# VHH binders against Mitochondrial Rho GTPase 3 (MIRO3): the designs that were tried, part 3

Target 1, 175 residues: Mitochondrial Rho GTPase 3 (MIRO3), of Arabidopsis thaliana (Mouse-ear cress) (q9ma88r425to599)
Amino acid sequence: RKVVQCFVFGPKNAGKSALLNQFIGRSYDDDSNNNNGSTDEHYAVNMVKEPGVISDTDKTLVLKEVRIKDDGFMLSKEALAACDVAIFIYDSSDEYSWNRAVDMLAEVATIAKDSGYVFPCLMVAAKTDLDPFPVAIQESTRVTQDIGIDAPIPISSKLGDVSNLFRKILTAAEN

## First folded at step 5 (VHH)

Design g49 (from g1 with R98K I101R; framework vhh_8emy_2)
Fold by ESMFold2-Fast, scan of step 5:
Structure g49 (fold): chain B 175 residues (1-175), chain A 119 residues (1-119)
Amino acid sequence: as target 1 above (175 residues)
Amino acid sequence: QVQLQESGGGLVQPGSSLRLSCAASGFTFSSYGMHWVRQAPGKGPEWVSSIWSSGSRTNYATSVKGRFSISRDNPSKTLYLQMNSLRPEDSAVYYCAKEGRYGDYFDYRGQGTQVTVSS
């Protein structure tokens, strides 16, 4: 039985809240309201089972939103030790959102390297139901290949099923 | 309270260069990324360029890439934008903005500095 801790990064309005709301809507355990005030954290929990099998291989996914303050990330170097998968979400219709998410990934990768931590990073393209920004889409494949990560995973909070993202998180955590 | 003061704009001909400056106060300048945003009359704001707190990484909108260069001087708490090969479509009010909150950067800008590129 494994617990997978996912840290969610992204600029304001990138879709972090929408992703967490979709995740919360599917979970049985939501402590975000109780922990938000005291810990400055927002998170959602969901249980994942293998289809057609009842076993102790069930996984628990925890999505923890990393908040941005005037002092940068509200995240200590020590807190990254708990990260199993880092998710960088951006608004696929907004060039600034893409560039900011790439910057966040570079910052987190630098901190992880300096601390000796290793975890997979995933880019998530949110709001795919809006008209895509062409340059962000064209550059995304090159940037992710240059960094050595998978191509961005598309999601939509309005039309979307986030189950594909959840499966990719589990796969990344197992590699 | 965060204060940002832009300067260096003016009226220039196409192909000319301008250097914009932004003096920052009210926060620890060296701890924050900074960016430039522009707004032409009747249009929404357009992100132009960003620079990390250390100055080690910069980003540019496709419309200005290869022509503009962002830089900073943390000891003097000043942000710069070097604009080369200016085009009429670069005409806008240019604003300095404190990074870290996409939806809030207009609250961290001053009056802006007007750049007009016209023959």
Scores: ipSAE 0.067, ipTM 0.528, lowest interface PAE 6.3, mean pLDDT 73

Design g5 (from g1 with S50Q; framework vhh_8emy_2)
Fold by ESMFold2-Fast, scan of step 5:
Structure g5 (fold): chain B 175 residues (1-175), chain A 119 residues (1-119)
Amino acid sequence: as target 1 above (175 residues)
Amino acid sequence: QVQLQESGGGLVQPGSSLRLSCAASGFTFSSYGMHWVRQAPGKGPEWVSQIWSSGSRTNYATSVKGRFSISRDNPSKTLYLQMNSLRPEDSAVYYCAREGIYGDYFDYRGQGTQVTVSS
């Protein structure tokens, strides 16, 4: 079976915690995320069904939450070598959240280019059940086009629709 | 111990310019990203602009892009917002805010400075 390493970036209020909780089920089990500690990243592991296959053949998808300092990166260049796909999640109702996620993508893309690593990058629009900020659609289309990636993938924790995101992650990792 | 003090607000006419300042103390200013946030009466806070700790990157809300310019002077521990072509809808209390250590949130903001754009 293949293991897919998905690195998860985004500002604090973007919905990263909600996405990780949905991925591993209803609860984090014994992981509350309120523990004070020296851990610089969090991760969740689960088995997901391969897109377009009826059989019970599953892949192991690993979601690793990555923290970025404002003018630096928490991960070493060696850690990026393990990345199969990077997602950048933002709160679709918050222009600040969008700009922060775009900056994170630009920083990660620069480090990958400088290190010779190649992996797909996907923008994820969280909280799409809320009204978007006034220019969200025009700005997101323009920016993703400018940086050469696909349009943002919408998800909503309240509506429970994350299947499309996991399908796209697995598809991107196969290329 | 962390303190942020805004200044430079006032009453101006539409089309005018105004420069806001924020004096920081109680922390290593050069290690933190900084933001400007505004709040008009009866409305929620609106993010305006961001500058990285080094000053190498800046971001702006679409509503102010091309009119406002954020800058910082790390030796003097001061954040600035140059506001040009002011409009009545720019009327608000303007706050400077410190970015959390991982860029994840605002952990401190000042008391604010009032900007009123009216004829």
Scores: ipSAE 0.011, ipTM 0.435, lowest interface PAE 9.1, mean pLDDT 73

Design g51 (from g1 with G100R I101L; framework vhh_8emy_2)
Fold by ESMFold2-Fast, scan of step 5:
Structure g51 (fold): chain B 175 residues (1-175), chain A 119 residues (1-119)
Amino acid sequence: as target 1 above (175 residues)
Amino acid sequence: QVQLQESGGGLVQPGSSLRLSCAASGFTFSSYGMHWVRQAPGKGPEWVSSIWSSGSRTNYATSVKGRFSISRDNPSKTLYLQMNSLRPEDSAVYYCARERLYGDYFDYRGQGTQVTVSS
């Protein structure tokens, strides 16, 4: 009976579409935006079972892709009220993608703090089957430790273990 | 019309400093994040640095971190890149680029200014 709202952030081409396409049960698309093809959000929904438990602990996980302007000033405090957990996806082979995702996390964390909202933030390293940029692994581990969040969670459409990501999202939302 | 004009490049020796400027016109400069991108002969473009619209946050590529400093003056609509401790591998054409309002990366860039670091 529980619904977990996971807000998905990340720069263009970071792997957000690949993640949402791997989310079994995707059948609802909210494109309330105009015919210009620019949308504010995209939804993917699935029912996720807790390992070793049969009922009552089954949860509905909703992945909501969030669009924000490049400078981060478009996201409203009201939009974050429904967030149970935020994930920030970056292309692990692209230094710009990493820096942009960190900036998005900093902006969202600031708005949440200023608004009195509390939710966990997770970094997600996409395209891990590609060679990372120089020092990417060491830098990403150091930065996440410095800001007090878990090390980036790796995923890949080629080698990916998206189940581990979904499990970590559910665990973070409960803690 | 959106215009970005870089200046300040030149030929310098290793260890020298240069300050690049980018004059912006045709848009509300204070509403856009800005970037410096460089391209060396025979190589693809490399992102160098970025700065938020307010100037309150800056980012740097690992290759230039600690040596380069990005800044902006919104009233004069000018972007700057202070380059210290220049190395031969910093030789490139440097471009000023405007960040897209609803997307990622850049929608406009200038004509570039050549920086050559050699002895």
Scores: ipSAE 0.010, ipTM 0.406, lowest interface PAE 9.6, mean pLDDT 73

Design g7 (from g1 with N59R; framework vhh_8emy_2)
Fold by ESMFold2-Fast, scan of step 5:
Structure g7 (fold): chain B 175 residues (1-175), chain A 119 residues (1-119)
Amino acid sequence: as target 1 above (175 residues)
Amino acid sequence: QVQLQESGGGLVQPGSSLRLSCAASGFTFSSYGMHWVRQAPGKGPEWVSSIWSSGSRTRYATSVKGRFSISRDNPSKTLYLQMNSLRPEDSAVYYCAREGIYGDYFDYRGQGTQVTVSS
């Protein structure tokens, strides 16, 4: 059936765990039969209904949390071939979080280009229930335009406002 | 033990320049991204600048962009912050901080060096 693999990137404390926990469905660790007991990968699965379609034909959306080393190296570089859409989550109240997420996007885009992979990249502004950092709205909009991606998608896990993100992920995966 | 020791702070006039240094020990300096964070009296910590472990990428807070420059010397295990066109608003204790693995905010910071910009 139809499965959409969404790779989730972002600095620590950006809200990745909270987003994964907001998914309707099941969350589970990557196979625990890992070497050295540490994969740094988590999965969350949600069945998403396509507009106008009966639930038995729903797509399966998989969110896979990916950790990037501080120097930009990715341990799961070969697994990037399985990516249908990448999202980069940042804490909208923290300027460091924004800058780190942009760096992660640049690194992932470089690896994808060098490997011949093509998938959409989306910025996600988390914790929008908090005050944004100075000039956040103008700066983030300008930077995403300069990079050639859509403006950041706002969410708040505490306020339960995440449905729009899932719709945008599915739409991006089909374009 | 992991240690970060800042130096170079002082009292300067508005418009002056100042260079801060951070000497690192107790870990493989070249393997970690590094940050400068400042805290002014009565305010919370403010992230100022970051640099990748390789030195290939640098980032700056909007408030200091164009005036401050971060750099590192991995062989000497030293982090630097060149501060130009200093303003009274830059007065703060400046801390050197080590970024955690996988882009954690930071694991360790130094004791700080005081920068005062006034007449």
Scores: ipSAE 0.012, ipTM 0.452, lowest interface PAE 8.5, mean pLDDT 73

Design g9 (from g1 with N59K; framework vhh_8emy_2)
Fold by ESMFold2-Fast, scan of step 5:
Structure g9 (fold): chain B 175 residues (1-175), chain A 119 residues (1-119)
Amino acid sequence: as target 1 above (175 residues)
Amino acid sequence: QVQLQESGGGLVQPGSSLRLSCAASGFTFSSYGMHWVRQAPGKGPEWVSSIWSSGSRTKYATSVKGRFSISRDNPSKTLYLQMNSLRPEDSAVYYCAREGIYGDYFDYRGQGTQVTVSS
């Protein structure tokens, strides 16, 4: 069976926990996440059916919240070998949140390039039920076009329909 | 012991310039991203600018873009903020802050330096 490892990056209060909770809310077993919570890393696991498949799912999505030390330590290049999709989440109402998410993407992209790893990167705009800053709108369009990635995917923890995000993750991973 | 010591604040007239400095000690300065944050009386803290550990990337809040310039000197362990065309609304205590673990805004900040822009 196929397992898709998604690494979730983002600044404090960007909505990483809310995204993982939305993902867990669609999971088949909450207990699996409790076991992973004993580590320094947070995980969310879900089984996803492929379109047109009659029986049980062929894919398991794993969302891993990444914590990287800023003391010259980043996620090791060896750890990035396990990354199938990198997700960079930001608070769409917070200018600093956007800027930090872009910086994280640039740093991860540099490590991947230096290590010869290739994986898709997705930007996720959280808290879209709040008014976005004009600079964030302008910057998100320009930066995603310049980097060659898709436009940011909107989600909201209050109304949140993450189906589109899940579909895009699966599409990116199947590459 | 992580220490950040700001200096260079003062009372100036609108349109003036000031250069703030932050002396860092107790950690490997060249390994950390750095920030300037300000707080005016009665207001919450506002992020002003950031600079990568290498100095190769800088970011600015919309309110200061084009007027302020952040820089660093890793050998001397010093962070700078060049402030031009100062406005009354720039009046605040300016704090030097160290980037925390990824996902955290700041883990340490200094005691601040007061900037007052008035007649």
Scores: ipSAE 0.005, ipTM 0.372, lowest interface PAE 9.9, mean pLDDT 72

Design n1 (from c9 with S99R; framework vhh_7mjh_2)
Fold by ESMFold2-Fast, scan of step 5:
Structure n1 (fold): chain B 175 residues (1-175), chain A 118 residues (1-118)
Amino acid sequence: as target 1 above (175 residues)
Amino acid sequence: EVQLVESGGGLVQPGGSLRLSCAASGFTFSTYAMSWVRQAPGKGLEWIGRIYSGGRTSYNPSLKSLVTISRDNSKNTLYLQMNSLRAEDTATYYCASLRYWGKGFDPWGQGTTVTVSS
């Protein structure tokens, strides 16, 4: 089986825990350890891309939450070596959350550029069932278009959003 | 056609201050967030901070007390003010928009070199 390592970034209260809990609830959480000190590790086995259609189910998706603190934890090139795809989660109703997620993307992109690593980056708009922040919507479209990544992927408490995110992560990691 | 040209570097004594400039052309400067990044000799790239179109700033926590980023949209110019300079601040300083970081090898300019020495 092929393993896809997805690094999960985002500010505190962006919805990372809610996403990871939904992810675990839709998977066969395996006996993996939390080995990277500042990260939580979650697994999904037997991914189904299309309801009612035979799908490629031989991939294992691993989500690793990467915590970036004001001090004490800095990203290193060694930490990014195993990354197949990175997602940056923000609270779609909070301007601060958007700003911090963009700053995290910039930091990760800077380290990746310096280290010669290339992996896809996806923005994830959490809590889309709340009223969106208008400036963040306008700026998110501009920023993602400017840096050549896909428009932010919306997720909410709706289960279908998480399945869509799974498919997009796996598709991005294949390219 | 996007062009970012850094200037203002040079030799400065420890404890001194210096202001770097970045002249932008080829895009609508006022609508984009702008960043400063540096690279010390033999070391990797280090993100310094960012200023949004509205003037709000965000800094690398390890550098926040030492630097101030500002912009003048009427002059299409970005600034980095540095205070209490130390030998470890010796580096080539680059200005960048997020477009350059997301596009692999796309250049962000030649930079401006700051040397902190007595």
Scores: ipSAE 0.053, ipTM 0.435, lowest interface PAE 6.0, mean pLDDT 70

Design n2 (from c9 with S97R; framework vhh_7mjh_2)
Fold by ESMFold2-Fast, scan of step 5:
Structure n2 (fold): chain B 175 residues (1-175), chain A 118 residues (1-118)
Amino acid sequence: as target 1 above (175 residues)
Amino acid sequence: EVQLVESGGGLVQPGGSLRLSCAASGFTFSTYAMSWVRQAPGKGLEWIGRIYSGGRTSYNPSLKSLVTISRDNSKNTLYLQMNSLRAEDTATYYCARLSYWGKGFDPWGQGTTVTVSS
């Protein structure tokens, strides 16, 4: 049974908590980006099954939200070794959210590379039920070319349209 | 203590050029992506561009032909070269470290003011 560790990054209100809650079958809520505690960790674990097949080839996907703290953030050697895929989620209607998510990706990728680790990094465009910010396509194309990553994966937790993301995460982890 | 200190602002005539500097201290400058942002009087913030640790750059499409961002990791200094300045470029210019501290641009410098006037 294969276990895939996916680290979830993104600025406040990008939809991280909504995505984790949707993944484990909890109701969408605009307030789900806020937890009810001060914990550094938020996990969501579920099985991603092959449609119509019951077998041990089913994969377990772990989504771990990486919390941002005033005293800093650094990926330990243990965390880097455990990461199979990193996703960087942003509010597709907010250019500020996009800029912050890109910078998070660039820094995490640099830290991993400098430490001798390589894992796929994916941008996730959340809240696609809202209108995109002006020039979003032009900006995403330019940035993905600059840093050599794939185009952002669109999702909407409000509309329940998140299944494509989980399959993309598993596919990225297979290399 | 993490600090960013901008300098190089001042009065410049339309069509002129100006180079701003940002001196960084209190962190390993070479490992961070850095940005320039500006705010004109009474207006919102406008992102100018960023430079990644490896020297790759990305710019606001509206400004790409007018500005160049560079860095000198040996001096812990970020630069913004501006050419063909216009009255509309009058603003306070900030450098910012991009990090995982929650609010995006953090820390920000105190800013340096550029006034484009005849």
Scores: ipSAE 0.006, ipTM 0.179, lowest interface PAE 10.7, mean pLDDT 72

Design n3 (from c9 with G102L; framework vhh_7mjh_2)
Fold by ESMFold2-Fast, scan of step 5:
Structure n3 (fold): chain B 175 residues (1-175), chain A 118 residues (1-118)
Amino acid sequence: as target 1 above (175 residues)
Amino acid sequence: EVQLVESGGGLVQPGGSLRLSCAASGFTFSTYAMSWVRQAPGKGLEWIGRIYSGGRTSYNPSLKSLVTISRDNSKNTLYLQMNSLRAEDTATYYCASLSYWLKGFDPWGQGTTVTVSS
């Protein structure tokens, strides 16, 4: 599909804002600020190019940050229906961030499944320029394999390494 | 084999209290965040709350005043304390680990049934 709506979840300080800012910064046009969004939720819109493929394969990706409080949340049916893919971003150096992000995935996936909606869920390991928390690779590999989802996608906004994530989001939305 | 066995359900009068237990085996319980979930007859699953490995808790705001979640890592047991029960709290109650949610959102056992009726 040409337009993909990606909901962005994650605990405080996981790197959600940094990701959205980096994504907006990829805009080719002076109008990049016109792609920014809602006062109630942060969002970013940009076009993602496929390397080595002609322009008709380019897709528009919308990243919409969803606020989840520590005391839970309620997702509307309208919000669930609009979601093509959900990503759950965590600070790869912080075990609490990992646990919180997985809890968010479980909560969101349960609400979506119970409401009759299905969309792919991806874990995103942010701040990979930092040392990972103890047993992080072993734990994340086991959990994602047990779940049946892909291994966490590593990114570093500080190092500018985020492009593989956008490609993975588009692929997940198609499949 | 990961196994979660819920117990402690039963018939209780409106305004009463009840404590549910969940006995965990087959995994290192102390390292997992654990949740409670309920399902009223003919309704969908409703998330109640969770407790992290370190004891920090988070609750569904609509249920926060009704429930308290605790754990005893030495006994591999999760607890749900419920107070001021109403007829609408009648449901089958399930405990859940990460693996439960992520393998299709089915309960790991048959759950424990709480009936609130006068």
Scores: ipSAE 0.013, ipTM 0.328, lowest interface PAE 8.1, mean pLDDT 73

Design n7 (from c9 with T31R K103S; framework vhh_7mjh_2)
Fold by ESMFold2-Fast, scan of step 5:
Structure n7 (fold): chain B 175 residues (1-175), chain A 118 residues (1-118)
Amino acid sequence: as target 1 above (175 residues)
Amino acid sequence: EVQLVESGGGLVQPGGSLRLSCAASGFTFSRYAMSWVRQAPGKGLEWIGRIYSGGRTSYNPSLKSLVTISRDNSKNTLYLQMNSLRAEDTATYYCASLSYWGSGFDPWGQGTTVTVSS
């Protein structure tokens, strides 16, 4: 059994707590967004079996919210030592949220490079049930191409859709 | 190859103004978003704002009324205009860009130091 430690970054109100709450207690069979299962110390844990791959080894995904002020970069290199996958979540309807998430990714990528740490970075577009900010598609496409990462992964706490995010985390952790 | 060089820092009295510059070379500056960040002595980094290739800007809400970011694509230069400076604005100011070649980000420049004091 492999443990995958995912660090969740994002500006205030981007949906970090909602993502962790939805991750805790989620069942693929329930197909529902419920509040059962408490997020304690900003952790979310789920055990998943990788579908449709040659390896059917179960994995434990641990999502840990990293508390950081929207207007600051308060990361130490020691804090990133345990990171297997970095997740940067933003409110898809809010241009400020997008810009701050990109800048957080820039800082984390720089610290990782300088410290010799290697882990994938994923962008997560939250609240996709809302209208996107103007030129959001053009900006997200250009920025992710410029950085060399995958396009943002859409999720919605209202619609209960986090399946694509789980699959992407598993894939990223195995590369 | 890729270089970012900040300039324009110095000593300024409280209430004064300064314009910082960032000269970019080694990449197609006009196509990429640029950011300003600062670090006060003994503090962490603070994001100031970003300007996109077309000139659109986004700012840290705490600083929006005090700063203006602009660019001159013909000179490959980024600017930060600061007004009504206070002692709390004493910091080293850096410009940063998104990576053009491969994964990761272009290194920040060496920074330029602003001291707000009598």
Scores: ipSAE 0.000, ipTM 0.174, lowest interface PAE 13.6, mean pLDDT 68

